# VH-VL binders against q96cp6r367to538, part 1

Scores and structures below are computed, not measured.

Target 1, 172 residues: q96cp6r367to538
Amino acid sequence: SGRLLINSVFHVGAERLQQMLFSDSPFLQGFLQQCKFTDVTLSPWSGDSKCHQRRVLTYTIPISNPLGPKSASVVETQTLFRRGPQAGGCVVDSEVLTQGIPYQDYFYTAHRYCILGLARNKARLRVSSEIRYRKQPWSLVKSLIEKNSWSGIEDYFHHLERELAKAEKLSL
Below, numbering starts at 1 at the first letter of every chain, in headers, positions and changes, except where a header shows other numbers; Kabat numbers aren't used for antibody chains.
ipSAE, averaged over its two directions, is called F for ESMFold2-Fast, E for ESMFold2 and O for OpenDDE. V2 adds 0.75 times the mean of E and O to 0.25 times the DockQ between the complexes of E and O.
[cut] stands for letters that were removed.

## First folded at step 1 (VH-VL)

Design a1 (framework fv_anetumab)
Fold by ESMFold2-Fast, scan of step 1:
Structure a1 (fold): chain C 172 residues (1-172), chain A 119 residues (1-119), chain B 111 residues (1-111)
Amino acid sequence: as target 1 above (172 residues)
Amino acid sequence: QVELVQSGAEVKKPGESLKISCKGSGYSFTSYWIGWVRQAPGKGLEWMGIIYPGDSDTRYSPSFQGQVTISADKSISTAYLQWSSLKASDTAMYYCARHDYWGEYFDYWGQGTLVTVSS
Amino acid sequence: DIALTQPASVSGSPGQSITISCTGTSSDVGGYNYVSWYQQHPGKAPKLMIYDVSNRPSGVSNRFSGSKSGNTASLTISGLQAEDEADYYCSSYTSSSTLVVFGGGTKLTVL
């Protein structure tokens, strides 16, 4: 479902890849700084079991539109699913709510990350995204939402994939 | 429309080499694993191995490690299964199949290539 | 040559329900929710019927359902029809030096 953004194998074990992406890791801190995100706050993971955990991220993103606001506030809710306590991977669902942009009441974005362990030091990462509508926009408004949202999503995940490849080469 | 098209049936003698193919279309070939599954006459399905065409990472079942070579040519969206020296026991139907994005299952299957090895 | 354990055969009459079991260990069926089921008619390629334990692909009849308890996954076919006569294979992800393991297969006979 959605658009496939990342579908790559990395020479990094599944547990390490999960740690890099879904903890308060040096990798994540550096990546968000490269994206020029500010006011970053990450809650700890919490939930009823190790197989079902949730956390909330809040941060400010820059906006390059000269006719609009220069920044927007984001609330991102991540839900982590494991197939079992010893699973060599996980699925993380992310829901991203952005405030301070045109038509913010109409939509939000959702991402699904799938990490699958292939060997001790090798894992596959797949990421898909979709735009979800709270209200049905008119065709012109929908076109504007789709164009701007996909541009941002594709840029973000392309940049993430490149940074993961760099980290892989350094054997972090 | 996702489709996997395999090469035609082969009749060979023991000791001969063989390379069969599986061509993918309708999707990003380098973004999905392709697996090979063997089925001997009247027998069940056996997983042989899998390849990720984007970097040619290949994993074999222990039963087939060293017996076959799996490869891919991403420029023509084609995966291959190859024997350097066929045995009569290699007589089987060979299927290629694509792994789904979300898990370790085969969402699309080729039609199969029948390989007959006899003296 | 080790595979997931399935009964060799199962039979039922039209309109009835049958269940096929697939038993593994905590390193495959019991440890993960990556169980799939395939239907194979004579002379044809396998067809995906169920994935991730209980999900059906588009176009697969809702008469087919999947479940799992502990180390055993099950495929249930309700309202049995003549066209359901086929071989059925389960498959699971495994952490034991391979990515995929198949069951031995079950021949379903519709009486």
Scores: ipSAE 0.000, ipTM 0.471, lowest interface PAE 18.2, mean pLDDT 85

Design a10 (framework fv_anetumab; at its last look DockQ between E and O 0.07; V2 from the best seeds 0.00; counts 0 for: pae E 13.3 > 2, placed apart)
Fold by OpenDDE, look of step 2:
Structure a10 (fold): chain C 172 residues (1-172), chain A 121 residues (1-121), chain B 111 residues (1-111)
Amino acid sequence: as target 1 above (172 residues)
Amino acid sequence: QVELVQSGAEVKKPGESLKISCKGSGYSFTDYWIGWVRQAPGKGLEWMGIIYPGDSDTRYSPSFQGQVTISADKSISTAYLQWSSLKASDTAMYYCARGDYDILTGYFDYWGQGTLVTVSS
Amino acid sequence: DIALTQPASVSGSPGQSITISCTGTSSDVGGYNYVSWYQQHPGKAPKLMIYDVSNRPSGVSNRFSGSKSGNTASLTISGLQAEDEADYYCSSYTSSSTYVVFGGGTKLTVL
């Protein structure tokens, strides 16, 4: 039930790509601003660097649905898993809880970022997303959740891919 | 629906070559890893390796590195496992299975029915 | 040596709850949330029951649940039924070697 939203090679090293996406980088700041996210807070990464690290993001997102709230509060928890020294790169799992939306107690969204180093200045980014259900909704409700969620998720990551493509061109 | 269909049972002699297949359907074949898992008679599952048909990125378990070759033909949504020279110890059930979008997830959500390979003199 | 250790066998009566453990022998195993569980009935292909430690694929009974503490992952089957009798395997990705390993498997007998 998941979807592959990004599967691209960038002419950016794995470490640099990781820094761009998962630090308080100018790239990330600019990107989130473009997305019109407001009240963005980023906690520092915490945990054992030899195992995994976690951070929490909070922000407000605009909602385009004419029915309901115009914005929603989001709590995103990211978990960083470092890859082995030979492979380079990392995996980041993201759980996104959105508050103030219909059926918020039924589901959350999960995203997996996979950065794979291919060369010194070359890395592949794969991003997959899925909707995870805490409660099993009946078919009509599930359809609504899916429709509303995927629309936003796909737009977000497609925009991210475009901005990354722009960024790599600037670095060349 | 997602389905993996494997080639039929094989009976071979030591020293012979073999190539078995796994055809995927019901999904975008190039977007998911395909893995091979060995199960010797009465034994557990062994992770052999995995291939990403989209770019043919292939990874092997250390135990199977150089022992087998994993390949794929995305034009026909088929993955392959092959031996250049079979051994009696290669006797086992071989499963292909669909992974996630990245190998790091480490799980297989759909499995083929298995191909029994018997190697005996 | 990277390995996942499971008990060889576990048993329970119908209606009971049983737990199967999967312990990594390396710090690279179990420290990540990439543990999966598979059910295999005799003569059948394995079936994914749990992924990413605790996530249940669609179609899998909610009687199956997964958890992890330290370097030990656990599969819990509640309300044990006769049909649950099977072999169960855990698996995990190894960050240091960039490959996946399976546990030795656990035979579950429903008494």
Scores: ipSAE 0.149, ipTM 0.748, lowest interface PAE 3.7, mean pLDDT 89
Fold by ESMFold2, look of step 2:
Structure a10 (fold): chain C 172 residues (1-172), chain A 121 residues (1-121), chain B 111 residues (1-111)
Amino acid sequence: as target 1 above (172 residues)
Amino acid sequence: QVELVQSGAEVKKPGESLKISCKGSGYSFTDYWIGWVRQAPGKGLEWMGIIYPGDSDTRYSPSFQGQVTISADKSISTAYLQWSSLKASDTAMYYCARGDYDILTGYFDYWGQGTLVTVSS
Amino acid sequence: DIALTQPASVSGSPGQSITISCTGTSSDVGGYNYVSWYQQHPGKAPKLMIYDVSNRPSGVSNRFSGSKSGNTASLTISGLQAEDEADYYCSSYTSSSTYVVFGGGTKLTVL
């Protein structure tokens, strides 16, 4: 079902890694700018529990579309689950809905970020992704959805991994 | 290069205590989980529990909670499985296995050779 | 403990393909939850064959592949060979609890 996109250890503590990825941080701002995302809006984290919070991101991404719009609107909903006080780190599930693409009503993508604290300045990040269907497309359409979606997902997370490695190196 | 070496086979009587060991080498011992897995004669694998030696975070299967103690001594890269009072039903092969940093993946990449524990009168 | 459901046995002829199933719930096999597969020859420790549903560790033959659909994971062995005769176990982490579960095991016989 899902694909593992990142499975790496960084010399960055779990709390700092969480802040880099899941707060309105200089790292996140810079990363999204490098991806050419525009109109970026981040809601505050909110929820009934310190261990279970939710936020929404909206942004515009560039797309290759010779006969239609050159960009697409995205709504990303993130749900944060903390691992507990002794384990350090968190799990963040995101659901990404894209408007301005063919068959946008048929599917969305889902991503799980797992941060595990290993030491004061050491943490592991795992990211895995899945394409979820709300309607079942015919075989040819499904193949096109999956080809395009996986291409974008892989580019995004491989770029994220490289930028995390760069940020770790600069802080060392 | 990664290796888990377990203590030798044990023959015990009911009521006796026992502590078996699992020594890890060839990797950063405190950066990986160590799990204990039981296999009764002719039976399948049963997960008993897991420990993260870096901070001693220890988790037990409900079937084994209160029945055994899992511990580690990171200064000698060794994990332990202990019984305070053995029963005949504890006769089994016991494996230690290394888990990935993130227990949420739920896999064990390197396994010890096993320690056979025989409990009979 | 809660065991994942596997067939007790499966058989195939040399050169053929077989598939071993592992059925659980949305809390262990389904969704993003990870599944691993182990091979165990008689008298030997288990060996990791597949992790993260479909990934092979270094040194594992590409004749072994893994997949899942819904709450069922599958291990497929193609080009069966005599040395593939062994017990096979699936394993998963339960997201509703903080513990690992194994399947009941499947004896593969190569005819």
Scores: ipSAE 0.005, ipTM 0.505, lowest interface PAE 13.3, mean pLDDT 85
Fold by ESMFold2-Fast, scan of step 1:
Structure a10 (fold): chain C 172 residues (1-172), chain A 121 residues (1-121), chain B 111 residues (1-111)
Amino acid sequence: as target 1 above (172 residues)
Amino acid sequence: QVELVQSGAEVKKPGESLKISCKGSGYSFTDYWIGWVRQAPGKGLEWMGIIYPGDSDTRYSPSFQGQVTISADKSISTAYLQWSSLKASDTAMYYCARGDYDILTGYFDYWGQGTLVTVSS
Amino acid sequence: DIALTQPASVSGSPGQSITISCTGTSSDVGGYNYVSWYQQHPGKAPKLMIYDVSNRPSGVSNRFSGSKSGNTASLTISGLQAEDEADYYCSSYTSSSTYVVFGGGTKLTVL
C-alpha cells in the first residue's frame, strides 16, 4: 500500500514512542513548532472500544511553492489501534484533508504509523503513505497532485525521523 | 513486477527433514514480512507464521511453534520453511505470501504458486 | 486454533448479487479495521480481493465490495459472473496469541 517513508528501529520502548508521537508530549509540541504549524488544536483520544480510539487534529501548514498558496488548513483524523499482549505497540491510521490547495476536492492523503515492540527499550517505527482519490483526475492533473503531495509528505517524515533520532540520543 | 517463486513439489517419508523456499523479486525484500500459510488437501487456509527478513524477527502461530522453523537469507531474497522430522499429517500445499508493512494489518498482497509436500511411506 | 465463522457454501445465478459473512469477536473483526478477503480457484494460489475491510487492490473488479458491522464482516459480489465461482476466505488481525486468523472458507457456486 503506498510508499514506505520510515522503517527504523529506535532504542526506546513501544509505550514511550507511542507517548512521544500520539499524546500531547513535549516532543510532539516541539516538532510541530519546528515545522511551523500554526493554529494547532488536538482533541482528546475518545472511544468506548478496548481496541481502538480516535482523535482529530486541526492546524495550518506553510506552503513553500512560489507559484502556489502560502498556507493551507488541515483536518487530520487519527485512529489508534492497540496491539494484543503478544506484542507491544500500536497502529495509527491517519486521514489528512487539506484545504487551500489546487484540486483539494479530488484527493486526500492517508498515513499508517506502525509501532512494534522488539524488547523492553526497543521498538520499530514504520510509516507508509497513500494518496487517495475521491474523483478520477486526468493524467496531467494527477501528475501535478502527485508531484506536490509526495514532495510535502517525504519532507515531513524525513524531518520526523531525524528529530526522533535526536530525541533517542538524549534519552540514552 | 512483484513476484514470489516457490521451490518444486516434494515427496518424502516420515522422519525425513525438508526445507522449502520462497524467492522474492521486484521489490525491496527486507522491507516486507513473508508469511507461510498451510492448506491440507480439501481443507482451508491456516496461518503458520511470519518473518521480517530485515532483522529475522519471526512470529509463529501457537499450533506451529516448535513444529517448523521459518528463516530468511536476505542476500538472495529467499525465505524458508523447514521441518526436522516430517510426519504424514504434514501433507499439504504450502504457500508463502508477502505481508503488508505490519503484522497487525494481517493481509497478504502477493502469493507464491505453492509447494505441494506429500509425506507417505 | 480459533477460526472466523463463514457459511460453508453460497450460490447465485449470473447477474445476481450475493453476500458472504465472516463472524468473529471484539478482539478481531469487531475491534480492528483489518479484514481481508481472498479468492481461490481450484489448484491456484489465493488472490487478495479486499483489504482493510473495504479497500480494493488495483485490478480487482468494482463488483467486489467489503463492509463490516459489529463483529461481522461481509463480502458482496454484484453482477455475478461464471468466473466468480471459487472458494472465498476472510482473514483478520487478532489481539490473541495468534496474529492472523482465517475463516473456514465459503464455496461459491454460480448456477
Scores: ipSAE 0.658, ipTM 0.863, lowest interface PAE 1.6, mean pLDDT 90
ESMFold2 (binder alone), look of step 2: mean pLDDT 93; pTM 0.947

Design a11 (framework fv_anetumab)
Fold by ESMFold2-Fast, scan of step 1:
Parts: sequence; C-alpha cells; structure tokens
Structure a11 (fold): chain C 172 residues (1-172), chain A 124 residues (1-124), chain B 111 residues (1-111)
Amino acid sequence: as target 1 above (172 residues)
Amino acid sequence: QVELVQSGAEVKKPGESLKISCKGSGYSFTSYWIGWVRQAPGKGLEWMGIIYPGDSDTRYSPSFQGQVTISADKSISTAYLQWSSLKASDTAMYYCARVTEYYYGSGSYEFDYWGQGTLVTVSS
Amino acid sequence: DIALTQPASVSGSPGQSITISCTGTSSDVGGYNYVSWYQQHPGKAPKLMIYDVSNRPSGVSNRFSGSKSGNTASLTISGLQAEDEADYYCSSYTSSSTLVVFGGGTKLTVL
C-alpha cells in the first residue's frame, strides 16, 4: 500500500531541483548530515542511456530505540528515468534495504520521486512510498513492520520538504 | 507564455476524413504530453487520449482506441487528432490540453493549459 | 457514461460559501491524491482551478480550495462572486486502463 508524502511546488527549476536531490550536492550533503546519517558514500550515475541511469548510496542511520540497536546500515539503489534528454523533469525510483533492524530480511522500502518543470524557476516534487515484502510476515509482525517503517519514512520526507522550503527562501 | 492554438471549426458529412490541429508555444513541446478531450453538445468532458511528442508514445481511452488517431509533428510543435471516416455521433467540441504525468508510465494526468477548442459538426 | 459522481447543480448567494462533491472509488479518488478541478464558463475552454486535491495554480483565487476524505473529493468556493457562475468538473487518475476519469459536472448558479 503506497502513501503520498510530498506533493509540493518549489520556486526552483526542475534541473536544479534534480541536481539538489540526486547529485552529490551541498543540499543533499547538508540534509543527510541534519538527519545524522554517517558513513555516507554515493556512487556516480551510470547506465546505457541518459534517460535511464542507476546509482547506489550507502550510509548509516541512527535508531531512536530505548531497547535494541542504536544504528543500522542502509543500501539505497536509485534508478532515474526521463521521457527524453530534454524532458522538463524526471522520475527516480529508490529501493532502500536496511540491515541491523528487526525483521530486516522480510521487507524493504521503495520511494518514487517525480519532478515536473512548471516554469523556468518553478518545479513540482511528488514523492510516494511503499513497503515491499520479500517474505510474507504473519499479521502481528506485519503490523510492527508497517508501524515502525511508516513512522521513519514520514519523518524523513517531512524533514526533506521542510529543508527544500528553507533552501528556496535563503538569500545568498 | 504557454499557449495552445487549435484549428478552426469544421463542418463535414458522414464518411469524410478529418484532421484537426493543436499548436503549442511558450514551452518545450517535446517535454509534455498533449491530451484530447471531447465535449458533446450539452454534455460533460470526456477524455480521448494523450501523446508524448518527444517519442510519439500514445495512449487512448478504450472508448476511442481504433476510432481516432492521435499524432504529433515536433518540428512544428503541433499535435493532431484524426478520423478516417466521420460519424454523426462525432459532432462535438474538441479540446487539446497540455498534460502532466508524474509517474513514468502511470500517475496523475492533469490538464494545465487548454486550447480554445475546435467545433466539429457532422451532419447526416 | 461518467464514472465520478457530482451533483448536477448547486446554488448560492454572493458572499456565501458552497461545496461541490466528487465521489469515486478506491481505484481513483480514494486510491490516489491526483484529483483536479476545472471551471468552464459558457462558450469557453475549461480552466484548471485545483490540482492534486488541494493545490492552486498561480493566479487562482484563494477563495477556491480542495480537500478529500475517503472516496469523495470536495471543491469549496468561499466569498461567492457572480463571476464564479460556471460549470465545474472534477477529474482523477484511475488505475484502470482509462488513466483519467472526469465527473459529470456541476452547474453553479449565483443568485
């Protein structure tokens, strides 16, 4: 079951918004640091077409848990799609695999980012997420996975939306 | 600024062919879908189909697949809606509009800028 | 026929607030946050008033607002003015092969 997490217009052009979110940009570096992600490594984008590219991110996230692990390792694979080289936007599919959490081999999370250019310095960002199961959990385990995963996903994208809003307003 | 200009009104007889046009300006024509919407006299809006001019990817409403052809000529920023053989039931106002698709291959289809419309009258 | 259900007509007086409903299923309005609203004056092309349930394009009055609860989306017009008299159509993305579905339209009369 998917959820729409961001659906907002920013006074930033589509190409710049894409660069902020999907390159090794100062914005992305600062945002991940604010989230207290550590050991961040980004691969370069690669693929057989400019309209179909892939990259891998690895990082460590903190876990706010009174009991259990204090951190977890993440491998995030992003695939970028464009309708054409000159498209006024893109779609990025992200698959997030987390190690060091309960029931880690049952599931992963997926995000779809859509950037659409509306004007020279104006673009829309839409983000939807879903939890995908590699193994079918019984109902109590599934409820636990859903509760904890959605909490983390919603916090992350709410924070991202807030930081994007701040970035568009900052005077240089 | 963004503008879509449609061809003028047409009066035709059943069995005749027709091709109407929609010319875009003020934006990257190959970066947005163009959709076609029909409105029969005194009736509501009915979606017919969309085309992505950058690669000619075309998607039809099931009600209109095989009934019309949607095409585009990106060299002149113009989309087309074509009938091989008109019927009296094709009498309607036809609108083109710029369409946003947020998910590659699926997702939201909103019509943000509209042409002025082309009235097609087919008399028996 | 038309898949999304709207009332055929609604009326109000200047300064009043009115709401137009748009009801679908879990495969369209209920399943996605991709609802748009269009205003059409007689003899004119439709104009986008609301997109993605509640967002306004630049130049659209803040008197127009959108919301959604379950399978029903709503367009609310506050401070009703004579120029608001028009037909209003909702539309939604649908997971079916049609991709887009429109409502039947609502005629707003300002008396």
Scores: ipSAE 0.006, ipTM 0.498, lowest interface PAE 10.6, mean pLDDT 85

Design a2 (framework fv_anetumab)
Fold by ESMFold2-Fast, scan of step 1:
Structure a2 (fold): chain C 172 residues (1-172), chain A 119 residues (1-119), chain B 111 residues (1-111)
Amino acid sequence: as target 1 above (172 residues)
Amino acid sequence: QVELVQSGAEVKKPGESLKISCKGSGYSFTSYWIGWVRQAPGKGLEWMGIIYPGDSDTRYSPSFQGQVTISADKSISTAYLQWSSLKASDTAMYYCARLEYFDWLFDYWGQGTLVTVSS
Amino acid sequence: DIALTQPASVSGSPGQSITISCTGTSSDVGGYNYVSWYQQHPGKAPKLMIYDVSNRPSGVSNRFSGSKSGNTASLTISGLQAEDEADYYCSSYTSSSTLVVFGGGTKLTVL
């Protein structure tokens, strides 16, 4: 059960878009700060080939619930697939594990980012997400997980899309 | 609009060379891998290999490495499958297919080229 | 020679549901969500029916669905129709030596 969150063309080349999203870029640092993420660490990309790389991000997210915990810790593992310098794009699969929230052992979220180069200064970004269950929740628990997770995912990627559009205008 | 058009049927003798083609149209040819898939008479699909036309990065199935050559000419949006010396066991239908590598799927297929090798 | 494992044949009657399995390893079906299913009618090129384990291209009937558990992916066809009689092939991304591997194929007979 996946949802399409971003499917937009940006007037920035595929390599630049990849750098903005998947390096320790000023864009990414600024975006995560806008999201009020704290204790952010990004490992370097590593792997046996440049076409199959992995990295791990850890960070703390704020929780708006006035009762209970005010924050949760996140471990996000990203796997990058790239077809080489002339490919004009990549795929990044992200798995997001959140600790410090109710029912944390039941699920995690997964995202797929697809970057396709359309021209030297033009690329498409497609992002889809899904909730993956390690244990099958009862219907009331599932409703809670679905409501809270999709709200957070949609807010995050809509915010990302807006910030990418702003950055695009500054680079034109 | 996206279309893969393959060359016509071939009848050859053992030991002869052959090069068959697959022409893409309606899309950016250098942005997708092209795969070759073999189907012997009455048998299943056998993946042979793929090529990325943008940089000619080529990957072969272990059973076909050294048996055939896959190449592409991006100036005419055409991929090729070539034999230096045909065998009777090369008799098969050969399909080309476009690999959408973001999802690792073959979304468009050519109509097939029948190759018959007999004395 | 390397192929994902499918049953050679499966059969069903009109209106029934059938399931075709596709078993691999942690380097392909078990490790990634890049499983596709193709339908091939006699004398025709294959047609993409399912991609990314469970997604349908536009124009493919809702009767076709895909799933995965561990190293095994499954194609389920509900409300079986005579037109579904065909060969079905799975494929997956693989991290070992090649990018794509096909299953051996399953002949579906509707009787």
Scores: ipSAE 0.006, ipTM 0.473, lowest interface PAE 12.8, mean pLDDT 85

Design a3 (framework fv_anetumab)
Fold by ESMFold2-Fast, scan of step 1:
Structure a3 (fold): chain C 172 residues (1-172), chain A 121 residues (1-121), chain B 111 residues (1-111)
Amino acid sequence: as target 1 above (172 residues)
Amino acid sequence: QVELVQSGAEVKKPGESLKISCKGSGYSFTSYWIGWVRQAPGKGLEWMGIIYPGDSDTRYSPSFQGQVTISADKSISTAYLQWSSLKASDTAMYYCARQYDFWSGYYFDYWGQGTLVTVSS
Amino acid sequence: DIALTQPASVSGSPGQSITISCTGTSSDVGGYNYVSWYQQHPGKAPKLMIYEVSNRPSGVSNRFSGSKSGNTASLTISGLQAEDEADYYCSSYTSSDTLVVFGGGTKLTVL
């Protein structure tokens, strides 16, 4: 569903890729710092089973809109699904609520990350994103929401894909 | 309905090249993996390798790495298994099969009818 | 290409139950819940009967069931019928560089 942003194979095993992206890893810390995210807080994963876990991230993002605020606060909820503890992959659904931007009560963004293990040191990462509406904006307002949101989403995941490619070289 | 249709039986001499095909229909061909499984006469099943047609990502069993080439042409929903130089020991039934989904740990839910390859002098 | 261990043959009478074992190691059957079972009639392609240890695809009789204990998976067929006579293969994901390994196969005879 939504737009496909990443659909690439990396020479990094599925468990390591999951740890890089979804733990408090050096990779994740460095990536968020490169994005200039501040006030970053990660809750621990919790849930009824290892196959269904949730966590909450909070952080501040910079905004480049010349007519708007210079930063915004984010609450991101991630839900992790696995078929079993050694499934060789996972799905993470992410809901991103941004406060301090125009029309914040109209929408939020959602991301789905799919990791599939292919070999000991090889995994596929697929990422898709959606803008979800709590109430329908007028067409002009919707166009502005989508232009700004997709710009940010595409920049974020393009940057992530580049950084994963760099980390892939180090895993050789 | 999901269907995998394989090319017809082949009779070849040692040293000849061969390319056999597996055409998928009734589903999104680029969204599922296709695997190849060999069965020598009177013997069991042996996994050879797998390909994701959407980007041609391919993984081989170590026993078949360098022995065969697996490829796909997504424009015609067809996967291929190819030998540059056949050996008598390549005589076998060759099956293609679809991997159900990425959560399924490499099991195969739909199988082609098989292609019999006979290599003799 | 070390195959998972299955008995070469098993037999039963119509209406009885039989069990086929599939033994591996902690790197395949014992370590993961990715065990599949396939039925093959002479001259036919294999048909998926069980996946992920114990799940049945739609259209497969509930007379077929799967289980696992330690390094051994089992396929049980209850209420044996003549059409069950076939070769049965187990398969598992493996953490080695071979992603899939098959059992040697078991010939089921219905007496």
Scores: ipSAE 0.000, ipTM 0.490, lowest interface PAE 14.3, mean pLDDT 85

Design a4 (framework fv_anetumab)
Fold by ESMFold2-Fast, scan of step 1:
Structure a4 (fold): chain C 172 residues (1-172), chain A 121 residues (1-121), chain B 111 residues (1-111)
Amino acid sequence: as target 1 above (172 residues)
Amino acid sequence: QVELVQSGAEVKKPGESLKISCKGSGYSFTDYWIGWVRQAPGKGLEWMGIIYPGDSDTRYSPSFQGQVTISADKSISTAYLQWSSLKASDTAMYYCARHEWFGELSYFDYWGQGTLVTVSS
Amino acid sequence: DIALTQPASVSGSPGQSITISCTGTSSDVGGYNYVSWYQQHPGKAPKLMIYDVSNRPSGVSNRFSGSKSGNTASLTISGLQAEDEADYYCSSYTSSSTLVVFGGGTKLTVL
């Protein structure tokens, strides 16, 4: 299975929260800059229906490894495939492929974002993540992959949750 | 092309039950909401409720909750509006309309032709 | 629920422009950018003309435009034609338990 990274209520409507996270929004642009991501490109959403939309993000992330590469390239594919059962909301699945790191051909990370509308200016955001293996690594290699990947994932979503909390105060 | 086809006009007596239908074609039926709208002569359109056929999630206007039942059968791409006991005040034109799944509930892009329901003794 | 406020009727001559207003509150028109407009000819189903305040569906003439200021949305029809004669309804998302609210409708007469 995976880990739950965010499960919080924000005083921002579901549609606004979706726009902040999944459009080319000032919030998203600012957040990625704070993360020190560079060479950022966001494709437009496209697909055969509104219920099956896909977009691709590419960007370069910094790596704080004294003896290794200083950066890595990321290709993130996001699929928006359903709307939540409450008024407003959506589900977005994200697959994150990173190149320029050790054991990059063994794994990728996956995130599921669930936005559930609770009221006009109130929504729940749930984010869960998992590490998916393309091939089974040796136990020592798997431990290393999981230690480093979860550290990065937890830092990213903790930072996102903090920035969303700041943004909701400004929307009041 | 996208099309919503509604069942034909109905003439009923007070106290009778009725179920009218709205069949979608030309799109993935389970990926869009279907709403029901009532129109009284000389007045504005009135939203009754909406259903997502993929999981049968149904929302009612407070004015119509308990008055009607909205359902869908995804195997035949058909949504339904049902009364257990009709009243003369139910006489109206009833429209079904498709709502984009990622759009707002106030945004209906394709409409059925309407079903006239007449309730008289 | 109380319908959004529209004038009962508006009129214009061929080639002129007219504007239909739709006034609500901060819980509907003023609070969200989810206003749509529908055209209804006698005996026919409504047809979507404008969605999300100002967006036009494929196949709708560019003579139709939408805008919003505060609690009032507006539909403007330029270069009026005889076939524009119809009833026009606005609609908005609302934060109340009545998720959708419609205006009372405006009869457009082209004289």
Scores: ipSAE 0.006, ipTM 0.481, lowest interface PAE 13.7, mean pLDDT 84

